# VH-VL binders against S-adenosyl-L-methionine-dependent tRNA 4-demethylwyosine synthase (TYW1), part 4

Target 1, 149 residues: S-adenosyl-L-methionine-dependent tRNA 4-demethylwyosine synthase (TYW1), of Arabidopsis thaliana (Mouse-ear cress) (q8rxn5r50to198)
Amino acid sequence: GKIFFISQTGTAKALAQRLHELCASNDIAFDIVDPHSYEPEDLPKETLVLFIASTWDGGKPPKNGEFLVNWLGESAEDFRVGSLLLSDCKFAVFGVGSRAYGESYNAVAKELSSRMIGLGGLEMIPVGEGDVDDGELDRAFQDWCDGVI

## First folded at step 15 (VH-VL; from r11b with heavy chain K57Y)

Design r12d
Fold by ESMFold2, look of step 17:
Formats: sequence, structure tokens, C-alpha cells
Structure r12d (fold): chain C 149 residues (1-149), chain A 121 residues (1-121), chain B 107 residues (1-107)
Amino acid sequence: as target 1 above (149 residues)
Amino acid sequence: QVQLVESGGGVVQPGRSLRLDCKASGFTFSRYWMHWVRQAPGKGLEWVALISYDGSYKYYADSVKGRFTISRDNSKNTLFLQMNSLRAEDTAVYYCAKRSPYKWFSGFDYWGQGTLVTVSS
Amino acid sequence: EIVLTQSPATLSLSPGERATLSCRASQSVSDYLAWYQQKPGQAPRLLIYDASNRATGIPARFSGSGSGTDFTLTISSLEPEDFAVYYCQQYDNWPLTFGQGTKVEIK
């Protein structure tokens, strides 16, 4: 399995490390992956993928995830990819956002989920919605983790 | 068994409209991008239009753009082609076609029997 | 758009003979090419996808080869049911296009 962190300030990365440790303590092996150096054409080979993704200013993905997020968006419109590309892949997404963004709240996590589903991925649980500003991020993350494992 | 059944063909005068239906069964229709392909009598095959699995994206051959509208109703497992401002050159058998089930698009593995549209004065 | 040119237009052969059908693309389509068989009054039937892979249920006598711009469909020993029109189709780029067809007819 792979855990992708899409992070600007390190919050999503820290949560991904916590998830990795939780999975390891339950004898579930994952690699933590910085998508900056990940080749998106390898994604159809993955069978289990977890995303911890923050939304940056203006609803944009942090730079380290920009290429992967853009690749997924472009693939969704490419008829050669279609809706079966990720048909062997189970996934889940946890978003790190702020309600101060309004309509852009957790936009990257929601886009990731939409694109993965449209490309044939099996969503394990609904998108987890964390808010860095409301003091509930840790609880939201833990609840999401409990649903994944 | 995968089945695609077209209906709605007929004879119409130029400038008129016609709607084609394609009823699908034997596969999860809502997972598949769907296509229309036509074949003029005695001629080869021409791709006409495609629609994404959820209807969000629609693309058309230049020869029909602005006149034809592809749509779908996933709750009824039905694909549609609304053909407006029909011309003599639109005369053809119209097939609905399902993409192959492989991870990448790899051709059309199932076709309907086709429905004939004749546009003549 | 990508133009596919099939040759010959007509191939007159007897049962048991080998048929070799050509498809040439106006620009590279990599291996994103399919072959179809069509009999009169029927829909096309997928034979070969991705240039060389047989579709489900297609007999071993059908094989495809080539990549880039030059592709070949081979029928190693013609059966009576193989006399039909054959089309190539590219899916490398929009719009999807088909060749004009090669008719394989009984001599």
C-alpha cells in the first residue's frame, strides 16, 4: 500500500507519518510517498492508496502534489483512460483544510476523491474533513483512521 | 451477456430532428464511457460522439458538432443521441458502442445491432 | 485527424489460404490500434486490440502485428466464416478514426 502526503506546512505529512505508525502497529505495511517524486503512470499498478491532502491558498494543491493532482484531472477528461484505469485500486482520502477558505474548504481532498472515483477507484470510506482552525483536527483524523483500519 | 439495443431510426426530411435511444444491459452501464458510431450505406465507419460515465464530458465529431447532442440516463441504462438539423450526409446506420473493459481504452468490444436513419427529401 | 489507409481494397482468396491485411496511419499511433470484422447487416466484431492482442473468444488464426504507422492483420488459414470486411481503428488521439476497410472475398 502507499500513503501520499500533499502538504505545504507539514501538517498533512505529520498526519501521514502518524497513520503509517498506526498501520504498522496493526501489522499493515505501507510506504509513505512524497508525490513530488512519484510517477503518476505507476498509479494504475497500486492496489491500496491513502491520501492525506491539504488545500492551499485559493483551493490549490501544495506544490509537492501539484503534478499528481493535475495528472488525475487531465486523465479524467482523456477518453483513453476512461473510468476503469484504477479499477484494481482501493483508496481513502483525508483532507487538511480550513473553513476560512469557504467554498475551497478541503477542495484538494474532494477533487482527489472525485477523480479517483471517476477513474474507477473504490472509495473505502467518505472523504475525511479536517479543519486546522477549529481545534478538532486530531479527533477528525483519528475517527477517519479508525474507519480505514 | 452484454446487450446494446438501438431504436428511434427512420426516414426524415432534411432540417428535421430525430432522437436515437440505446438500451444497455449485462454490464454496469454507469461505469462506462459510451459512444455513437455511424456507417453510411456501403461505406466505412465514422465515430460520432462520446459521453463520460457520468455525463460530465461530451465530445463530438466536427461533422455533427452543434447539431447533435449525446446524453445518458444511468438510472434507466440508456444512451441517447438527439440529432437536429439533419442533412442528407447524416444518412447512416447508427451504432452505440461500449469501450472494452481493460484499464486503458482498447477499442469497442460490444456494439448494438444499429438503427437506420435516412435523411431524404 | 489521423487517417488510416487500408490495403488492399479487396483480397480474393480461397478457404485455407493466408490473408495479410495492411493498415497505415498518417502519423504514429503507437500500439493504440484495433481490428474489427464486419459481415453484411451486422455490427463490427472486435478481433485485435492494442495492435497484437486477441479479444476474448477470437480464434488463434487471427493475429495482429506492427506499431507506430504500419500494422498488419494476418489470418493464418481462412475459414468460410472469415470472408468479410475488416477495419482498423486508431485510438491514440481524438477523434477516433477508422480505415476504409479491406474486403476479403472468396475466389
Scores: ipSAE 0.347, ipTM 0.775, lowest interface PAE 3.6, mean pLDDT 90
Fold by ESMFold2, look of step 16:
Structure r12d (fold): chain C 149 residues (1-149), chain A 121 residues (1-121), chain B 107 residues (1-107)
Amino acid sequence: as target 1 above (149 residues)
Amino acid sequence: QVQLVESGGGVVQPGRSLRLDCKASGFTFSRYWMHWVRQAPGKGLEWVALISYDGSYKYYADSVKGRFTISRDNSKNTLFLQMNSLRAEDTAVYYCAKRSPYKWFSGFDYWGQGTLVTVSS
Amino acid sequence: EIVLTQSPATLSLSPGERATLSCRASQSVSDYLAWYQQKPGQAPRLLIYDASNRATGIPARFSGSGSGTDFTLTISSLEPEDFAVYYCQQYDNWPLTFGQGTKVEIK
């Protein structure tokens, strides 16, 4: 399995490390992956993928995830790829955002989920929606982790 | 058993409209991008249109763009082709076609038996 | 758009003979090419995908080869049910296009 972090300031990366440690303590091996260094054309080979993604700058993905997110968007619109590309892939997404952003609240996580589903991915649980404003992020993340594991 | 059944063909005059239906069974219709392909009598095959699994993306051959509309109803496992402003050169057997179940598009593994549309004055 | 040119237009052969059908693309389509068989009054049937892979249930006498711009469908020993029209189709680039067909007819 792979845990992708899409992080501007390091919050999503830290949560990905926490998830990795939790998985390891349950004898579940995952690789933590910076999508900047990941070849998106390898994604169809993955069978289990977890995303921890923050939303930045008016709904845009952080830079380290921009290529992967764009690749997913382009692929979802391409008939040569279609809705079967990721049909062997289970996934889950946790978003790091703030309700102060209104409509952009966790936009990247929601787009990732939509694109993965459109490419045939099997969503394990609903998108986790973290809110950074009052420290409720840790509670939301733990609840999401409990659902994934 | 995958099955595709077209209906709605007939004889119409130029400038008129016709709607084709394709009922699907034996596969998860809502996961598949679907296509229409036509064949004029005694001629070869011509791709006409495609629609994404949820209907959000639609593409058309230049010969039909602006006149034909592809659509689908996943709750009824049905693909549609609305054909407006029909021309004599639209005369053909119209097939609905299912892409192969591979991760990448690798041809059409199932076709309906087709429905004949004849446009004549 | 990518033009596929099939040759010959007609191939007149007897049962038991070997048939060799050609499809040439106007630009490279890598191995993203399929072959179909169509009998009168019937829908096309997928024979070969990705240039050389037989579709499910296709007899071993059908084989495909080639890559790039030059592709071949071979029927090693014709059976009575093989007399039909054969089409190639590319899916490397939009729009999807078909060759004009090769008719394999009984001599």
Scores: ipSAE 0.465, ipTM 0.818, lowest interface PAE 2.5, mean pLDDT 91
Fold by ESMFold2 at other seeds, look of step 15:
Structure r12d (fold): chain C 149 residues (1-149), chain A 121 residues (1-121), chain B 107 residues (1-107)
Amino acid sequence: as target 1 above (149 residues)
Amino acid sequence: QVQLVESGGGVVQPGRSLRLDCKASGFTFSRYWMHWVRQAPGKGLEWVALISYDGSYKYYADSVKGRFTISRDNSKNTLFLQMNSLRAEDTAVYYCAKRSPYKWFSGFDYWGQGTLVTVSS
Amino acid sequence: EIVLTQSPATLSLSPGERATLSCRASQSVSDYLAWYQQKPGQAPRLLIYDASNRATGIPARFSGSGSGTDFTLTISSLEPEDFAVYYCQQYDNWPLTFGQGTKVEIK
């Protein structure tokens, strides 16, 4: 399996590391992946993918995830790719955001979920929505982790 | 068993409108991008339009753009083609077509029986 | 727009003979090419996809070859049910296009 972190300031990366440790303590092997170094064309070969994704200013993905997020968007519009590309892939998404962004709150996580579904992926649980500003991020993350594991 | 059944064809005068329906069964309709392909009598095949699985994207052949509208209702497993401002050159058998189930588009593995649209005065 | 030119327009053969059908593209379509069979009054049937892969349920006597601009459908030994019109189709570039067809008829 792969855990992708999409992170500007390190919060999503730290949460991905916590998830990796939880999986390891349950004897579940995952690779933590910086999408900056990942070839998106390999995604159809993945069978289990977890995303921890923050939303940056203006609803944009952090730089390290920009290429992967854009690739997913382009693929979702391409009829030659279609809705079966990721049909063998289970996934889950946890978002790290701030309600101070208003309409952009966790926009990247919501886009990832929408694109993965549109390409045929099986969403394991609903998008986890973390808010760095309300003091509940840790509990939201733990609840989401419990649902994944 | 995959089935596609077109209906709504008939004889209409130039400039008039007609709506075609395609009822689908035997596969998860809401996961598939769907297509219309037509064939004028005694002629070859011409791709007409496609619609994404959720209706977000619609594409048309230049010959019908602005006159035809493709749509779908996933709750009823039905694909539609609204044909406005019909012309004599639109006379054809219209087929509903399903892409193959491979990860990449690899042709149309199932077609309906077709419905004839004749545009004449 | 990519033009697919099929040859010959008509191929007159007897059962048991080998049929060789050609499809040429106006520019490279890589291997993104399908072949269909159509009998009178029926919808097309997918025979070959991605230039050389047989679709489910297609007998081994049908084979496809080629890449780029030149493609061939071969029927190694014609059966009575194989007399029909055959179309190639490309899906490399917008818009999707079909060849004009090759009719395989009984001599």
Scores: ipSAE 0.295, ipTM 0.761, lowest interface PAE 3.9, mean pLDDT 90
Fold by ESMFold2 at other seeds, look of step 17:
Structure r12d (fold): chain C 149 residues (1-149), chain A 121 residues (1-121), chain B 107 residues (1-107)
Amino acid sequence: as target 1 above (149 residues)
Amino acid sequence: QVQLVESGGGVVQPGRSLRLDCKASGFTFSRYWMHWVRQAPGKGLEWVALISYDGSYKYYADSVKGRFTISRDNSKNTLFLQMNSLRAEDTAVYYCAKRSPYKWFSGFDYWGQGTLVTVSS
Amino acid sequence: EIVLTQSPATLSLSPGERATLSCRASQSVSDYLAWYQQKPGQAPRLLIYDASNRATGIPARFSGSGSGTDFTLTISSLEPEDFAVYYCQQYDNWPLTFGQGTKVEIK
């Protein structure tokens, strides 16, 4: 399996590292992946992917994940791509955002989930919604991790 | 061929309302965030508003917030801008624009021809 | 709100010369910076995105460089069709903002 971090300030990366450690302690092997260095056309080969994705002002993804997010969006709407492209792939998404951003709160995580589903992916649990400003991000993340593991 | 065609511009008195339409063709409209950008006669470009691909997220420039509403109908490939309480400073050519097909954050690769809104007595 | 300041306001050059246009941001916009060309009576045309990538169909004489706060558009050898107004635009943060424009005109 693979854990992708989409991170501007490093928060999502740190959470991905923590998830990786939790998986290892439960004998579940995952690779932590910076999507900047990942070839998106390999994604149909994955059977289990986990996303930790931050959203910034304006609802945009951090730069390191922009290509993967755009690739998913283009693939979901491309008539040359079947709706079963990711049909063997289970996934889950945890979002790192801030309610101070209003309508853009966790927009990237919600888009990732929508696109993965549109390509046939199986969502394991609802999108996890973390808020960096409410002091409960770690608790929200742990609850989401418990649902994944 | 990608096309964006604005309509609904005209001359209107201050305080009145107009609705602008943008008809899209030549691409899958429902997968793109859409924007309105305006340009006052002889002036530079000013971003006005955006809407996410499914309409769930909208954002407005401070100069129009509370007066303008962006919306879309994906079944009709149409973007809308409802402009209420129009002011003289809203006089501009209004363009609809779409982002690059391969990146969410890469600028506007297609623009409509624009529709002129003139707000005067 | 991120302010983009373009310089010079007007650039008077002859065909065949190199044009260098500057755009400075009031805070870092990373690489999220585009350049547009606009001719009278026409909509803007995307030239450069992500600071340095040419848009589809844009001639090789156009190039962009810079990151953070300081950006440059270069036209290596001006053609007659290149005399126009050029705008930079940031999309790092909302509201999206444009520079005030640089007019490139025939000397």
Scores: ipSAE 0.000, ipTM 0.511, lowest interface PAE 15.3, mean pLDDT 85

## First folded at step 16 (VH-VL; from r12d with light chain W94T)

Design r13f
Fold by ESMFold2 at other seeds, fold request of step 18:
Structure r13f (fold): chain C 149 residues (1-149), chain A 121 residues (1-121), chain B 107 residues (1-107)
Amino acid sequence: as target 1 above (149 residues)
Amino acid sequence: QVQLVESGGGVVQPGRSLRLDCKASGFTFSRYWMHWVRQAPGKGLEWVALISYDGSYKYYADSVKGRFTISRDNSKNTLFLQMNSLRAEDTAVYYCAKRSPYKWFSGFDYWGQGTLVTVSS
Amino acid sequence: EIVLTQSPATLSLSPGERATLSCRASQSVSDYLAWYQQKPGQAPRLLIYDASNRATGIPARFSGSGSGTDFTLTISSLEPEDFAVYYCQQYDNTPLTFGQGTKVEIK
């Protein structure tokens, strides 16, 4: 499996490292992947993908994930790709956001989930919604991890 | 087993409207982009329209654009074709078609048996 | 739109003979081309996808070749059940288009 982090300030990256350690302690091997170094055309080959994604200014993805997120959006609208491209892929998404920004709260994670579903991916659990401002981010993340494991 | 059953065909006067239904079973209808293809009597196949799995994207052949509307109801596993301002040239057997289950579109692996629409005065 | 021109219009052959059907695209469609068989009163049946891959359950006597603009369907040894009309279809761009068909008559 692969754990993708989409991170501007390092929070999502740190959570991805924590998830990787938790999986390893349960004898489950995952690769941590910076999507900046990942070729999106390889995604249809994956069978298990976990995303930890923060939302940046204006509801945009952090730069390291911009290409992958845009690729997913373009693919979801292409009739030749359609809704079967990722039909062998199970996935889950945890979002890192802030309710203080209203409409942009975890927008990237929600878009990512929507696009993965639209391309045929099987969502393992509902999008995890972390809030950096409420003091409960670590607990929300742990609960999401427990659901994934 | 995959099955597509068209209905709603018949004889209609030019300028009138018809709606075709295609009832799907044997696959997860809500995951598939769906298509209509027609065949005039004694003639070849003509692609008519497609609709995305959730209905958010629709595309039409120029011959029907502005007159036909493709739609779907995933809760009823049904594909629709609303045909307005019908012309004699729209006379055809209308098939609904399902794309192959491969990761990329690779043709239509299942077709309905078709429903005949005849537009004549 | 991309026009597909099939030739010949009609091919009259005996069982056991080799049939060669051509499809020419008005512009490159890469390998995004399918072949269908249609018998009277029936819906089309997918034979070949992506120019050269046999669909599930299609006998080995059917093969496809070509890329770009020129494509060929070959039936290596005609069986009596191969009497039908054959259509090529491109899916490189919308609108999706079909050729006008080649009728294979088993004489």
Scores: ipSAE 0.256, ipTM 0.712, lowest interface PAE 4.0, mean pLDDT 89
Fold by ESMFold2, look of step 17:
Structure r13f (fold): chain C 149 residues (1-149), chain A 121 residues (1-121), chain B 107 residues (1-107)
Amino acid sequence: as target 1 above (149 residues)
Amino acid sequence: QVQLVESGGGVVQPGRSLRLDCKASGFTFSRYWMHWVRQAPGKGLEWVALISYDGSYKYYADSVKGRFTISRDNSKNTLFLQMNSLRAEDTAVYYCAKRSPYKWFSGFDYWGQGTLVTVSS
Amino acid sequence: EIVLTQSPATLSLSPGERATLSCRASQSVSDYLAWYQQKPGQAPRLLIYDASNRATGIPARFSGSGSGTDFTLTISSLEPEDFAVYYCQQYDNTPLTFGQGTKVEIK
């Protein structure tokens, strides 16, 4: 399996490392992946993918995830790719955001989920919605992890 | 068993409208982009339109753009083609076509039996 | 739009003979090309996809080759059921287009 972190300030990366440790404690092996170094055309080969994604400036993805997110969007409108491309892939998404962003609250995580579903991916659980400002981020993340494992 | 059944064909006068239905079964219809293809009597195949799995994206051949509308209802496993401002040149057997189940589009593996539309004064 | 030109228009052969059908594209379509068989009163049947791969249930006597602009469908030894019209179709770009067809008829 693969855990992708999409992070600017390191919070999503730290949560991805924590998820990796929790999976290892349960004998579930995952690779932690920086999507900047990942070739999106390899995504159809994946069978299990977890995303930890923060929302940055204006609802946009952090730079390390921008290419992957854009690739997913372009693929959704290509009839040759269609809705079967990721049909062997199970996934889950946890968002790191802030309700202070209003409409942009966890926009990247919601976009990732929508695009993965549109390409045929099987969403394991609903998008996890973390808020860095409400003091409940750790509990929200743990609840999401419990649902994934 | 995959099955596609077109209906709604008939004889109409130029300038009139007609709606074609394609009822699908034997596969997860809501996962597949769908297409209409037509064939004038004694002529070759002409692609008409496509629609994405959720209906959010549609594309039309220039010969029908602005006159035809493709749509779908995933709760009823049905594909539609609304044909307005019909012309004699639209006379054809209309086929509903399903893309192959491979990860990338690789042709149409199932076609309906077709429904004949005749536009004649 | 990408134009596909098939040749010959008609191919008159006997059972057991080799049939060679050509499809030429007006610009490169890479390997995004399919071949279909159509008999009178029936819908088309997918034979070959991605230029050279046989679709499920298609006998080994059917083979496809080529890439870019020049493509060939070969039937190594014609059976009585193979006398039909054959179409090539590109899916490199929208609008999807078909060739005009090659009729393979019994001599």
Scores: ipSAE 0.408, ipTM 0.779, lowest interface PAE 2.7, mean pLDDT 90
Fold by ESMFold2 at other seeds, look of step 20:
Structure r13f (fold): chain C 149 residues (1-149), chain A 121 residues (1-121), chain B 107 residues (1-107)
Amino acid sequence: as target 1 above (149 residues)
Amino acid sequence: QVQLVESGGGVVQPGRSLRLDCKASGFTFSRYWMHWVRQAPGKGLEWVALISYDGSYKYYADSVKGRFTISRDNSKNTLFLQMNSLRAEDTAVYYCAKRSPYKWFSGFDYWGQGTLVTVSS
Amino acid sequence: EIVLTQSPATLSLSPGERATLSCRASQSVSDYLAWYQQKPGQAPRLLIYDASNRATGIPARFSGSGSGTDFTLTISSLEPEDFAVYYCQQYDNTPLTFGQGTKVEIK
């Protein structure tokens, strides 16, 4: 399995570290992956993918995830790819966002979920919605992890 | 058993409209991008349009752009082709077609029986 | 728009003979090329995909080859059920296009 962190300030990376530890304690082997160093064309080979993704600058992905997010968007609109590319892949997404930014709240996580579904991925649980400003991020993350495990 | 069944063909005058339906069964219709292909009598095959699995993306052959609309209702496993401003050159058997189940598009593995549209004055 | 030109237009052969059908694309389509068989009153049937792979249930006497602009369908020994019209189709880009067909007829 792969845990992808899409992070600007390190919050999503730290949460990915916690998830990795939880998975290891449950006998589930995962690699933590910085998507900047990942070849998106390898994604169809993955059978289990977890995303921890923050939303930055008006609903945009942090730079380390920009290429992967754009690749997913382009693939979802390509008839040659269609909705079967990721049909062997289960996934889940947890978003790190802020309600202070209104409509951009967790936009990246919601886009990732939409694109993964459109390419045939099997969503394990609804998108987890974390808010860095409300003091409940840790509880939201733990609830999401419990659903994934 | 995969089945695609077209209906709605008939004889109409130029400038009129028809709607074609394609009812699908035997596969998970809502996961597949779907296509219309037509064949004029005595002629070869012409691709007409495609629609994404959820209907959010559509593409048309130049010969039908602005006149035809592809759509789908995944709750009824039905593909549609609304054909407006019909011309004599639109006379053809219209097929709905399902892509092969491979991860990449690799041709059409199932076709309906076709429905004949005749446009004549 | 990518034009596919098939040759010959008609191929008159007897059962047991080898059929060689050509498809030429106006620009490279890599290996994104399919072949179909169509009998009178029927929808097309997929024979070959990605230039050279036989579709499920297609007999081994059918084979495809080529890449780029030049493609060939070979029927190694014609059987009576093989007399039909054959179309090539590219899916490298939209609009998807078909060749005009090659009719394989008896005698």
Scores: ipSAE 0.404, ipTM 0.787, lowest interface PAE 2.9, mean pLDDT 91
Fold by ESMFold2, look of step 19:
Structure r13f (fold): chain C 149 residues (1-149), chain A 121 residues (1-121), chain B 107 residues (1-107)
Amino acid sequence: as target 1 above (149 residues)
Amino acid sequence: QVQLVESGGGVVQPGRSLRLDCKASGFTFSRYWMHWVRQAPGKGLEWVALISYDGSYKYYADSVKGRFTISRDNSKNTLFLQMNSLRAEDTAVYYCAKRSPYKWFSGFDYWGQGTLVTVSS
Amino acid sequence: EIVLTQSPATLSLSPGERATLSCRASQSVSDYLAWYQQKPGQAPRLLIYDASNRATGIPARFSGSGSGTDFTLTISSLEPEDFAVYYCQQYDNTPLTFGQGTKVEIK
C-alpha cells in the first residue's frame, strides 16, 4: 500500500506519519510517499492507496502534489484512459482544510476522490473532512483512521 | 455476452432530424466511454463522436459539429446520437462501438450490426 | 487531424500466399494503432491493437508490426475467409482516424 501526503505546511505530512504508525501497529504495511517524487503512471499498479491532502489558496493543491493531481484531472478527460485505469485500486482520502474558506473547504480532497472514482478506483469510505480551525481535526482524523483500518 | 444493437435508421429528407439508439448489454455500460463510427456506402470508416462514461465529456468530428449530439442514459444502458440538419453526405451505416476492456484504450473490440441512415430528396 | 494512408489500395492474391499491408501516419502515433477486418455487409472486426498485439480469438497468421509512422499488417498464409477490406486506425489523438482501406481480393 501507499500513503500519499499532499502538504504545504506539514500538517498533512504529520497526519500521514500518524496513519503509518497506526497501520503498522495493526500489522498493515504502507509506504509513505511524497507525490512530488512519484511517477503518476505507476498509479495503475497500486492496489491500495491512501491520501492525506490539504487544500491551498484558491482551492489548489500544495506544490508537492500538483503534478499528481493535474495528471489525475487530465486522465479523466483522456479517452484513452477512461474509467478502467484504476479498477484494481482501493483508496481513501482524508482532507485537511478550513471552513473559513467556504466553497474551497477541502476542495483538493474532494477532487482527488472524484478523479479516483472516475478512473475506476474503489472508494473504501467517504472523504474524511478535517478542519484546522475548529479544534476537532484530531478527532476527525482518528474517526477516519478507524474506518480505514 | 457483449452485445450492441443500433436502431432508429431510415430514409429521411435533407434538413430533417433523426435519432439513433444503441442498446448495450453484457458489460458494465456505465464504466465505458462510447463511440459512434459511420461508413458511407462503398466508402471507408469515419469516426463521428465519443462520450465519456458519465456523459461529462463529448467530442465530435468536424463534419458533424453543431449538428449532431451524442448522449447516454446509464440507467437504461443506452447510447444516443441526435442528428439534426441532415445532409446527403451523412448517408451511412452508423455503428456504435465499445473500447476494449484494457486499462488503456486499445481499439474497438465490439461493434453493433449498424443501422442505415439514408438522406435523399 | 492525423491522416493514415494505406497501401496498396488493392492486393490481388491467391489462398496460401502472404499478404503485406502498409499504413503510414502523417505524424507519429507511437504504437497507438489498430487493424480491423471488414467483410461486405458486416461490422469491422478488431484484429490487432497497440500495433502488434492480436485481439482475442484472432488466428496466429495475422501479425502487426511497426511504430511511430510506419505500420504493417501481415497475413502469413491467406485463407479463403481472409479476402476482405482491412483498415488501420489511430487512437493517439482526437479525432480518431482510419486509413482508407486495403482490399485483399482473390486473384
Scores: ipSAE 0.381, ipTM 0.767, lowest interface PAE 3.1, mean pLDDT 90
Fold by ESMFold2 at other seeds, fold request of step 18:
Structure r13f (fold): chain C 149 residues (1-149), chain A 121 residues (1-121), chain B 107 residues (1-107)
Amino acid sequence: as target 1 above (149 residues)
Amino acid sequence: QVQLVESGGGVVQPGRSLRLDCKASGFTFSRYWMHWVRQAPGKGLEWVALISYDGSYKYYADSVKGRFTISRDNSKNTLFLQMNSLRAEDTAVYYCAKRSPYKWFSGFDYWGQGTLVTVSS
Amino acid sequence: EIVLTQSPATLSLSPGERATLSCRASQSVSDYLAWYQQKPGQAPRLLIYDASNRATGIPARFSGSGSGTDFTLTISSLEPEDFAVYYCQQYDNTPLTFGQGTKVEIK
């Protein structure tokens, strides 16, 4: 499996590291991945993918995830990619955002989920929605982790 | 198991319109990008149009762009081709085609039997 | 648009002979090329995908080779059912295009 973190200020990266440690302690092997150096064309080879993603700058992905998110967005108009590309892939997404930003709240996580489904991926659980402003981010994250494991 | 059945072909005058239907069964239609391919009598194959699994993206061959519209109704497992401003060179057997089930597009593994459209005065 | 040119236009051979069909692309299509067989009154049948992989149920006498701009379909020993028209098709980019066909006929 792979755990992707999409993080500007380090919060999503730290959560991804916590998830990686939790999986390891349950004998579930994952690679933690910075998507900046990941080739999106390798995604069809994955059978289990977890995303921890923050939303940045007006609903946009942090820099390290920009290429992967843009690639996924462009796939909707690429007939060679189609809707079967990720048919062997299970995935889950946890978002790190703030309700103070209204409709931009966890926009990147929601886009990731939508694109993965459109490419044929099997969503394991609904998008996890973390809110950095309500004091319950760690509890929301742990609840999501419990559901994905 | 997989079946694609075209219908709606016939003889029409130049400048008129015709709609083709392709009824699909034996696979999860709503997960597949679909295509139309035509073949003039005694001639080769010509790709006509494609539509994404949810209908959000469409692409047309230059020979039909602006005159033909591809569409789909996933609740009825049906693909459509609306053909307007028909010309003599549109005379062909029209096939609907399903991409192979591989992760990447790798050709068309199922085709319908075809429906003949003849455009003549 | 990517033009595929097939040669020869017609190939007259006897059962048991080796058939070699050529498809040339106007620009590189990498290995994104398929071959189809079509018999009169029937829809095309997928033979080869990604230049060299046999589709499900295709006999081993059919093989594809090539990459880039030059592609070959080989039928190692023609059977009576192999006399048909053969088309190549590229899917490197839209619009998808087919070659004009090679007719393999009995000599």
Scores: ipSAE 0.368, ipTM 0.755, lowest interface PAE 2.9, mean pLDDT 90

